# Ledger of designs, part 3: VHH binders against Glycosyltransferase family protein 64 C3

Target 1, 302 residues: Glycosyltransferase family protein 64 C3, of Arabidopsis thaliana (Mouse-ear cress) (q9c975)
Amino acid sequence: DPDPCDATNQREFQKLRSDQITVLINGYSEYRIPLLQTIVASYSSSSIVSSILVLWGNPSTPDQLLDQLYQNLTQYSPGSASISLIQQSSSSLNARFLPRSSVDTRAVLICDDDVEIDQRSLEFAFSVWKSNPDRLVGTFVRSHGFDLQGKEWIYTVHPDKYSIVLTKFMMMKQDYLFEYSCKGGVEMEEMRMIVDQMRNCEDILMNFVAADRLRAGPIMVGAERVRDWGDARNEEVEERVRDVGLSSRRVEHRKRRGNCIREFHRVMGKMPLMYSYGKVVNSVGEQGLCRKAGKLVFCDRD

## First folded at step 1 (VHH)

Design h01 (framework vhh_8h5u_2)
Fold by ESMFold2-Fast, scan of step 1:
Structure h01 (fold): chain B 302 residues (1-302), chain A 121 residues (1-121)
Amino acid sequence: as target 1 above (302 residues)
Amino acid sequence: EVQVVESGGGLVQPGGSLRLSCAASGFTVSYDSNYMGWYRQAPGNQHERVAIIYSGGSTNYPDSVKGRFTISRDNAKNTGYLQMNSLKSEDTAVYYCAADEYDFWSGYDYWGQGTQVTVSS
């Protein structure tokens, strides 16, 4: 696409397909290619998926490896969804939100190459989005907060409220791709530049964009079966608590994401993030209490 | 409907000063709700940002003008300014003002037609 911000990519919502979604899945690490293939095959099996765009963000990957990846993706995906492999010219995380003329669906699903979700939960997320098309809908959530002692905005987790959906699984209207990448002038350019400097926080910025536009928070949806393969570090910490470097990296990661919130607040001159207080689930079953990793939680907790 | 009009350009000697004005009509430029920026283009060069003031009042300048140029706003007059000091021949360019409303997603950036600044003896 020579100019992602060309007028042809600013499409009328009513002119786009309402019956299916387009999946935009990020890839970068050659070590995750087997997982990426499995995840693409899973999405391709769903009747609600019309197209899957694999956005390859590592410019150093050899052409021969990309050719083999594309062959494997098409050969081993059992569904009718079209599959495209797009080599990005840069490793910018902002590129996952570039509008594309090939995307003809009202809804797009932004996801990572290390998250698996069951088909029923994928279909349920789409049904929730169709009822709330101006909101971000996803399965992984976080919160902004104000640290009263430090007198600053922070990135946090709260059991009862959330304001941020993560790009691990984020369904949104296609319009937000154009809003993120092509609108908002110099303030948005500055915030996208911050994302590039930090190599992080594109998900937080999309939440700022959507919240500012809508003046409402996102929607969390439950998943019956979800596996976050990227969370292997958490399993390692629980099994082997003697690596102090992992704990320091987790603390620094959360602090850096807090820095993104503070910078976006500074650039915009306001805090547009809004809290949501509920989780929508596709379940008529009774919830029970279960022990998971030594903690007492609801059995259906993600 | 919405217009942004620059003024204050002209010919000035090296080391001199100019103050550019940006008058907005059809909307109000507010300290806490809008952003304003100044951009320039010289023949043979791409457009470059020379100053920005964000809705919260913070400012940013590239190294080429930092310490010499100052951006400001006057909400009562619905006008933004660029104070240009210690002008150099390389500052010769057409200067453009850009402004946006509080909800900067609602439309295109509002740009003026430009004002010529020439730094020459």
Scores: ipSAE 0.000, ipTM 0.187, lowest interface PAE 17.2, mean pLDDT 80

Design h02 (framework vhh_8h5u_2)
Fold by ESMFold2-Fast, scan of step 1:
Structure h02 (fold): chain B 302 residues (1-302), chain A 121 residues (1-121)
Amino acid sequence: as target 1 above (302 residues)
Amino acid sequence: EVQVVESGGGLVQPGGSLRLSCAASGFTFSDYSSYMGWYRQAPGNQHERVAIITSGGSTNYPDSVKGRFTISRDNAKNTGYLQMNSLKSEDTAVYYCARDYEYSSGWFDYWGQGTQVTVSS
């Protein structure tokens, strides 16, 4: 659509499909195309996925390569889901949240081109979301806190006390696309500009938007198999430890994320993020035995 | 409640040894962070990373402690350790245990109270 904020893109929730989801996968790096094809094929095989939109954010990619990418996505995706490749006019991270008239499902899954999840866990996440449609539901979480020494808001890692779901895998109601991109006036415009300047933090901003609207925290769901190929913090840790530059990048990245939280707090004049505790898993009680660190323990225990 | 408890610090003479322990509760060192670290802070200084250990057992140390300190962990006991040998006066600091990705000893529940190490005669 020429105007993503046109009222026709904000359909009544009850008129949207409740039985399936639309998946929006961001792509940019041509080096990740083989992995992107595998991830799209995986999502397309799920009965709960109606459409997959590949949002291609690299304006420098040649048309011929995009044509080939679309052919490959269609050829290697055996499922019934419709597949669309959308060439974006900019590399803005905010563009992953643009409303689209073609999205006819209540639930939207925002994800990266380097995150793999098993079908059963995808279906479980959708089940959890259907029971909590106004919350953000995802598998990767972070938190915020107040640093008493520095007297400032900071970005933290805390899976048992979290307030932020990452766009690596984030399921939400499509209404939030409109809230993020089209509502909130000059304050939201300023915060989206901060995201563009930082080239980061669109996930944090979405969490601010959702928390502010409903005064509720996100929900973390467990997955049986999830792999994050692009996150240096989740890559083989032995390699990260050997590379001193990776350690420096992690410290800088965390400081940048904290700056985003402080800036969004400044613009909004409040801290809307709400804490959630624990995670929802597709298990009831203790099940089975697993070998962890050479010892036999319950699989659903940490 | 999520908590980290450090122990094993004390007063030691130069050239001496100490073994620090870190017991975690409410989380595991393998949960969303695949490694743990030891950090220290001396008066007037920022927090310094002293050692990290990965799920695969790989370790990394800054030049200031390399060859003198050894980090290890027991995942089944959810406990980390730092063996400190050939201690120097410049090693005097409060030592903190955290999962790697912890930034400061401020608000984080995963940062403990620390354990004081003093190296002097």
Scores: ipSAE 0.000, ipTM 0.113, lowest interface PAE 19.3, mean pLDDT 78

Design h03 (framework vhh_8h5u_2)
Fold by ESMFold2-Fast, scan of step 1:
Structure h03 (fold): chain B 302 residues (1-302), chain A 122 residues (1-122)
Amino acid sequence: as target 1 above (302 residues)
Amino acid sequence: EVQVVESGGGLVQPGGSLRLSCAASGFTFSSSDYAMGWYRQAPGNQHERVAIITSGGSTNYPDSVKGRFTISRDNAKNTGYLQMNSLKSEDTAVYYCATEYYDSSGYLEDYWGQGTQVTVSS
């Protein structure tokens, strides 16, 4: 699509498909291609998925390897979902939110190439989104907070509330792609530029956009089986080597994400993020808060 | 913290060779999803990428150095290399090692070295 922001590409919500979703999966690492193929095959087997777009963000990947990847994705995916591989000219994280004329569903699922979710939980997330189409719905959450000592906004985790859903698994209405990428003028352009400079925080910015539009927070949904390969890999490395530098990187990552919140607050002149307090689950009696290592945290996240 | 440090630069005559090294700390090549590259900047010339290698082992080179430069890595030493052969006066530049990778949260991070001078003159 030569102009993703062409007004003719933004179809009315009521004219878009309500029965299925489009999945947008970011890829970059050639090392993760086998895992990416498994994840695409899993999504393609679901009756609620109409289309899967693999957004390939590594401009240095050889054409031969991409051709092989596309063939494998199309040949070894068992479902009826259409599969597309889109090679990006840059590694910009903003590109995951570009509107595309081929996306004809009301709902889109933004996800990473290292998150696996069971089919029942995927279907449940979609049912929750259909009941709350103006909200961001996902399985991984974080929060903003105000540091009273430092007098500044921070990125954190609260045991009782959340305001940010992560792009590891984020379901939203297609309209938010246009809000992020095509609307909001100079302020949105500056915030997207900050995302590119930081090479981070596109998920935080999407939460700012959605919260500002609706004046409501995201919705956390439970999953029966979710594998976050990124978190599992990081935990394994920490256990194996006891690397103090990896723990320091986590603290620094949190501080950098806090800087994004402060910068977006500066540009917008307001804090639009709103807190949500509950997790939506299929079973009565599931506990949202757990005691882990002497701290009260969300049972399935932190 | 992730850090990369270049070494191996120096003065060489036209037609000579140099091997640049890029020592990485704070992450391991064998365990990280990454891309590592070599970049150069010469007086009067634009900043350009001269070699890249991905965690999967794929490599890429611009026409200006293809066939003369080879990028590689030694996982045991946690070090990347740029072998430069048949050096020309036009290869005179400060050479930078850079790495980019997805962190544990799935976000792209990048790190650059301070640069090493390569001078090709008679």
Scores: ipSAE 0.000, ipTM 0.243, lowest interface PAE 13.5, mean pLDDT 81

Design h04 (framework vhh_8h5u_2)
Fold by ESMFold2-Fast, scan of step 1:
Structure h04 (fold): chain B 302 residues (1-302), chain A 120 residues (1-120)
Amino acid sequence: as target 1 above (302 residues)
Amino acid sequence: EVQVVESGGGLVQPGGSLRLSCAASGSTFSDYESYMGWYRQAPGNQHERVAIISSGGSTNYPDSVKGRFTISRDNAKNTGYLQMNSLKSEDTAVYYCAADLWYEGSYDYWGQGTQVTVSS
């Protein structure tokens, strides 16, 4: 797109496809190219996926490597979904939410290059989204909270409620791309600048945008098989590497995400995030506790 | 916990073939999300990626070895392989096997390296 924010090119929701989704998947690390290829091939095999846009954000990647990546994506993707590789003009995390004239579906799936989901769970998430098209729908959730002792907003995990869906897997109406990237004037520009400065929190900001418009929280959906190939920021990292330095990095990451919430609250002059409760599951699976990879978790968890 | 050991290096004539093996111990490839790669370094040269393979079997190669080298893995045997054909003097290097149990853009586990020498 020459101007992604040209409002004359924005399509009406009713004129967009309702039967399929467009997948927008970020890539940056050359070391994750083999995993990215596997994940794209998996999405391409689903009948509900019409198009996959691989958004490549690493400006130092050689053109020859990108050409080879595109050939491999096309060769190893067995489905009928169209596949595009887009070299992004910036490494900004905000760029994953740019509206694109080539996206002709009502729903878009925002996802990372290190998360795999089974086809039935992907289809179920889409069915849940179709029933709730103004909400963010995803499989990974977090919460905001207010620390009474520190008298400040924080980023946290709460057992009973959530207000934030992560871009590891986030399905939403494509209208939110335009709202994030093109609307809201100087306040939204300041918040996107905070995302760039922090190199973080684009997922939190999208949740702020959606909650402010809808005045309701996101929806968590269950998945039968989710493989999160790893992220230094999550709590499982400490056990896997056994490193005190990584424990410090996890604490700092959580603190930085809390700072994003506080900054967005400051800029907007309000806290638009709202809590949701419960998880939508298309499963007859048992909710008992199971030991997986040395951890005690719910048997039907990710 | 995970140890990585390379084998199969040696001296070979130009145009010859070698198969490198990479054995992992301490955990199995089927029990963890894993990503494996082969890297090489010769004196005076940059550290170069040779081949990468995901747990699902997707592979990637640089132009310098494409069509000559093939990476594969056997998750049941907890081993990876690098088949090197049509070897050239420029392929002379220490070859390192790398593996990780998650993705952060770096490998957690590296072998000690195995020497490959291609000479007439």
Scores: ipSAE 0.000, ipTM 0.106, lowest interface PAE 17.1, mean pLDDT 79

Design h05 (framework vhh_8h5u_2)
Fold by ESMFold2-Fast, scan of step 1:
Structure h05 (fold): chain B 302 residues (1-302), chain A 121 residues (1-121)
Amino acid sequence: as target 1 above (302 residues)
Amino acid sequence: EVQVVESGGGLVQPGGSLRLSCAASGFTVSSYDYYMGWYRQAPGNQHERVAIIYSGGDTNYPDSVKGRFTISRDNAKNTGYLQMNSLKSEDTAVYYCAKEGYDILTGYEYWGQGTQVTVSS
């Protein structure tokens, strides 16, 4: 659309389809095209998926490669879901939340090109979202916190609570696309500029937007089979060889994400993020303790 | 690790038939992680894809072999095949079994050593 914020993209919830979802999957790296094709094929096989929009954020990719990608995406997809490949004008992460006239479903699923989830878990997440349509629903969560020693807001992982769902897998009402991209005036414009400057944190900003409007936290849902290809912990490389570099990158990543929280807090003049506790699971048979990577954790834990 | 071994090449008369095999290890031939394809390179020609089979069973062929070549797989044997009928002298080439998708424009990932097919009287 030439103007994503015009009236054609500000649709009433009741006028939108309730029976299916639209998947918006982000792509950038040509290296990940084979995995992207596999993930799109997986989503296309689900009866609850109406449409898949591949949002291609690398402006340097040749048109011939994009044409081949689109051809492969349509050949891989045996399901009835429509598939569109959208070349973004920039690499802005904010673009994944642009409202589009082609999106006619109440629910949208925001996801990355390196996360696989089973069909049962996808359908379960949709069921949970339908019962809680104003909340963000996802499978990967993080927390905000206040560091008493540093006297600043931080991005962290807390075992008992969470306030942030990641765009690795985030289901939400279509209204939030318009809220993020088209409403909130100069404050929202400043926060989207911060996302662009940091090349990060669009997921945190969406959580700020949703929490501020709803005054409630997100919902974590469990998945029976999820593979995060971007998570180095899933690789077979010896721990001793990887530890130094991975540890350093994790610390720096958390600091950068904490900077985003501090900046959004500054711009809004408040901390709208709220904690949620526990997760919703489709099966209670996996509540037992399992040995994973030398530690006892709940069997349904990722 | 991922490996394929081609076999079944040889000398055949024009109009004859030949069946190539691709024995896979480290992945299943119906895996969503891999496109199974057959490629060839002949003297004086650039390399070309002659068949591809996707995880769902859909196939694609260039006009040069369409109607004459058929790609298939046997999941129980973890083996891919290329059935070549009505062979022409222009089909003379080294045939490779490969995984496609890692670099769509600059080439294909070849795992095998290739198998020579010669069509002559």
Scores: ipSAE 0.000, ipTM 0.105, lowest interface PAE 20.4, mean pLDDT 79

Design h06 (framework vhh_8h5u_2)
Fold by ESMFold2-Fast, scan of step 1:
Structure h06 (fold): chain B 302 residues (1-302), chain A 121 residues (1-121)
Amino acid sequence: as target 1 above (302 residues)
Amino acid sequence: EVQVVESGGGLVQPGGSLRLSCAASGFTFSSYSDYMGWYRQAPGNQHERVAIITSGGETNYPDSVKGRFTISRDNAKNTGYLQMNSLKSEDTAVYYCAVEWYDSYGEFDYWGQGTQVTVSS
């Protein structure tokens, strides 16, 4: 594979395909292969998807299993999208943002192997991105904030504003792959090293990169149907813990992501994240109201 | 400040019905809620999941309540509901509402104080 940062191989935005997107989907867990196959098949069925690149980050996976995965991906995907399986040389989370010569679309969709979205909502997200091509567009959002008591930046949820879109579903211009991986000198190298040391926060760093370049926030788009299969509760796994709603792993994850924001702020010498408000939703027909058990409810409700 | 408050619990006879409500404040379901769920803890037992609903309306239930309980949400009212039908003595528990956000590596939870449901003749 050529040096991904060789600028002589960088394609001009205007020479790239504008009618479709490339999906970049991360894989690592062999146990999630059946789910990955379902998700890839779903994306391949959309007319706006030209290619799907499955970025396999587990170096321990046997070649035989990867060959089987590739055959299954192509056999279970009835759409016209080309499907590639790329075994990554590194398990680094930064590797999901490497620029690739095979990506010939202006827009790329960065997503996880456990998030499903309906085709209409995918198409709507692309239409919103086309109107705002320098912004990150996605369906899952979070915020940064300043904790006055601790006198530090934190990772949080705010009721009316957001500044961070997550890699569960993040559509962006492919230029940001090169910006993240190949530009910014020693400061960017230090922040990517922080991502590797933390084994986290590549999504937050991408938001820092985009916000710093554009001086504007991301855009949240609504979806008609979205399922996060990575939530153990949705997989019908029973949770039996004494501390209801607060696990040490959840607390540690939130704290770790706050530490990333503080470190990126330190390295950059500024807070480039900008707040956005509200979300954009597609116009859909009213589903109708029905009478069930003497109550007026939407017709699709029990 | 984000908080959730349950209501609608009480005493009901076996075979009866109750509807629990979960009112959220300090945020909107349409903007930040990946999931809303109901959990219960019976006297002397560990807690268990009762129902989950996504921001898009997709639902999931354990076999113990499937077909009897229905979870729903009204994003305009920032309120979630649990409709409980054909109640049994084993459904007696404190019921908790949780609003959850998930990202690629973790989650954020906001839990209510709980509401008591007692099924007894």
Scores: ipSAE 0.000, ipTM 0.262, lowest interface PAE 10.6, mean pLDDT 80

Design h07 (framework vhh_8h5u_2)
Fold by ESMFold2-Fast, scan of step 1:
Structure h07 (fold): chain B 302 residues (1-302), chain A 120 residues (1-120)
Amino acid sequence: as target 1 above (302 residues)
Amino acid sequence: EVQVVESGGGLVQPGGSLRLSCAASGFTFSEYSSYMGWYRQAPGNQHERVAIIYSGGSTNYPDSVKGRFTISRDNAKNTGYLQMNSLKSEDTAVYYCAARYYGSGSWDYWGQGTQVTVSS
């Protein structure tokens, strides 16, 4: 296996395919295999997807189960996209950003094994990215802020003013894989080590990398149908969204993500994250007014 | 109160050696989610990292000091060290100890610095 960070492996942007994307999808939980199969099948059916790499991050999974998974992925996926299953040697979240010689597309889509998106919205995200190839483009956003009382950087949920796109669905140029994994010297090595120690925040770090390079924020794109099966706010766990214990866990998660922002700021000596505003949408499926969360709003809101 | 205090600086001739010490209070270097590093600043220059040691014992050095400087820590004494060998005039700077302590809302603790002067 050649060193992924060998400089000869980084091809010029103009030499890479512009017509399709490569999907890099993380897997770890054996309980999510049926959902992973459905999601891979959906991506494989899109004409803009040339290849799907399933990055399996659980080193404890038996070989027999991985063989069965690969067989099911290929048999259940009717599309023309090539499908690869890669077993990682570690559970490091940094490994999802390792460059790979098999990735020959300008754009890569980083995504989780519990996020479903419709094909039209996937194609729209790709069109937006092609117009803004140095930016991170995605459907799930968060923000950073400075808490004047605590005198510290914090992680916030603020969709109208955002600086962070999540790896639940993140489209970016392949060059950022090299920037994250192979460049930036001791500062990047320290920040990747922080990600490993926290087992979190690889998405925040990628946003720091991209913002530092471009000096601009990410772009939020709308989706006609997106289902996040991992989000406790999902309708299937609606009975639990009013649970005070669940709310406490969300607060703790937000504080931990804030610690990542503070650490990356410390290591870099600067705050490179830039704010973006608004959401780019392709189409409005439902016109008029709808009642959502007790308020009368336009049906295309959110 | 969490703090770190540097000592061991001084005047030394080129080619000489010095050992800097960093004494910590209010936290321990043996904590799993901690690291300790040495940084320096010469007049007119920005802060430069010269050594770091992570909780697991791995170390990192820039090319300017690699092979000459060694970072270590003694958990029983709660003290970090920087062994500086084959000193050059360009190593003249104020040296700072910095530590990360897990579980606080601000993780960085910096010392006041100790002067190292390499001159004939």
Scores: ipSAE 0.000, ipTM 0.093, lowest interface PAE 22.2, mean pLDDT 80

Design h08 (framework vhh_8h5u_2)
Fold by ESMFold2-Fast, scan of step 1:
Structure h08 (fold): chain B 302 residues (1-302), chain A 123 residues (1-123)
Amino acid sequence: as target 1 above (302 residues)
Amino acid sequence: EVQVVESGGGLVQPGGSLRLSCAASGFTFSSDYYAMGWYRQAPGNQHERVAIISSGGSTNYPDSVKGRFTISRDNAKNTGYLQMNSLKSEDTAVYYCATDVYEFGSDYTYDYWGQGTQVTVSS
């Protein structure tokens, strides 16, 4: 209802809270509600989280079910973080980046409802972001590349370099919400339209926006533990083993991601994505390495 | 740059054996989410799956090759293999290696296919 691009949503960085983060977590599938509740409860337990906004992207979900979801989120979350449930008017992935007057922190964490990291790693990611507030900081990265045979930009994975951090876990300054949703004129409007047509690539577009403004790549941070909640990922792994090869849905996803890069390059008239190398990890105390059963492992671990 | 390259194809007589190799670059096979498979395409036909191996070493074969073909991988060499025994004229095809690269933090994997290697079984 209110205009998200109102000037009041353009708060100066220095006027925002620096001590905590706001978590913006996306939801859509009613079947993932139990997992969503678990993930929200986990984030609410962290002292650096001031508020959690659950962005519900399925406009067909009944109000009664959303009311029950909100009650469960507040009842089963043990921490002091405030929890809000926001029903989106559309299923647009661009909506996850809408600026909101309720977000009063310098840093926002964009995340999905299927991944949790441990509290220490969350705190470390925030520390890294505070040292690099103009960069996107995250735990899941991908790369753009140039295919010499096809003479085109592609979406890919590379072991040594990355240029794209994913919305599975993406920490960024609040300013980028406004940059994505409210600035850049017809160029940005066209690219957001491409995101809607593809039903994909909002994370790639955010990386284009950030790289273009900063002229630098994102930062990958390590996590001591990334929790893969059992049901969805275990079923996906079993399907992957049975259906290795050219699956139509996965091929279409990859093709759409590559097409998004090519289209954003066309609209902008340049390739603003830059490669980052390496991964920032928290310091670990000295741990001896031992040979057990012919393998080199930590002495105090299996 | 992520790619896979097949080798080891050739001409053999019925009852013969061949071992195909699949060399991967730009990623490693040591992740629990990387799986590898062999597929073949005979002239005029669609692709047929002939073997799959999971990151943990579990294998699956269709009845047409079960007991004759063995899939394996060497994670340290970043290479996969297909051992083909008791070859028949019906095994004549272009053989392709395919692998999944699992994107942690995504609901998707990406399939990487090689360009294929020709296997011909004839007298």
Scores: ipSAE 0.006, ipTM 0.136, lowest interface PAE 10.8, mean pLDDT 79

Design h09 (framework vhh_8h5u_2)
Fold by ESMFold2-Fast, scan of step 1:
Structure h09 (fold): chain B 302 residues (1-302), chain A 120 residues (1-120)
Amino acid sequence: as target 1 above (302 residues)
Amino acid sequence: EVQVVESGGGLVQPGGSLRLSCAASGSIFSYDSYAMGWYRQAPGNQHERVAIITSGGSTNYPDSVKGRFTISRDNAKNTGYLQMNSLKSEDTAVYYCAAEDYGLYWEDYWGQGTQVTVSS
């Protein structure tokens, strides 16, 4: 079992490749394998992707099935990117941020096995990241806030600002993998333990780490389109929303994520998250301010 | 504030029709990767799903409304619709729109609800 925190895994930014990215995509559920194959194939077709690491987090998956998965990933990926399937040593969500000697690119893309974007939007996100390499860049955003009535930090969504990029699609400098997993001493160890206990919030913790180091917020980028993943994606979405208790689960989920923010604030003794405003888009039809639904907003705002 | 806003509710007679609209707005809806669903809650009952539509246009309905309700969406406007025909007194409820992302983090955004009352 190699030590992922060995100093040899903390490579100098300037010595890493600047022309391409490494994609780190999580997998766990065997029923999602067809969708995972489609998403990997999509990323593999992009010229800016040098390598795709599928991080398999289900320790119960048989070796034979993993061998078949690897063969299928290779068969369905016509692009030039190298594909690796990595059986993770634990089901910990923290493991998606472990530094690896095989990652030789300055930029890494952290993503889930159910989100696919068009190649132009992927390339645009990379160009935005290159202009702001110390920031987290992504397409799904959330905010922290302070509930004045409850007198506590909360996980929320604000109309005009955001402070948290989600691991559904999060591009960052490789350095943050080492910062998250290997630095920060007992405080970081406690916060990673909280992530493990909650089985949640590794994305929030990464945002805390990045904001604390940079002292600035993340950047949201717009996508031109999300691909239709066909029947597999449609079936999975329908299965998830079939549950009649969804509203109760939503309240539980947001409360849980709010608890993570409060705990990280307690451990760090400060709130390092900072707000960013607006999104960056590759092209716009109309620029400036427009009156929509009685309020003044950016014309290109969705 | 990210908003999911319902409209079109009201009072209607048995056998009548209503069309509900759901407008989703905010930076997180820049993708078409979210599902839109309609849920209802009558007094004393838990939330019941009455329709769902995926970004690709696939739809699903429970037997209680199948053939009477039709869900549709306009992805360019981030707007969903529920066409309700042949309404029954049993359809009386508060109707909620939800915008839902499957993801590793199951995230959903709910409107405040719109009352549908089928009288007599």
Scores: ipSAE 0.000, ipTM 0.138, lowest interface PAE 17.4, mean pLDDT 80

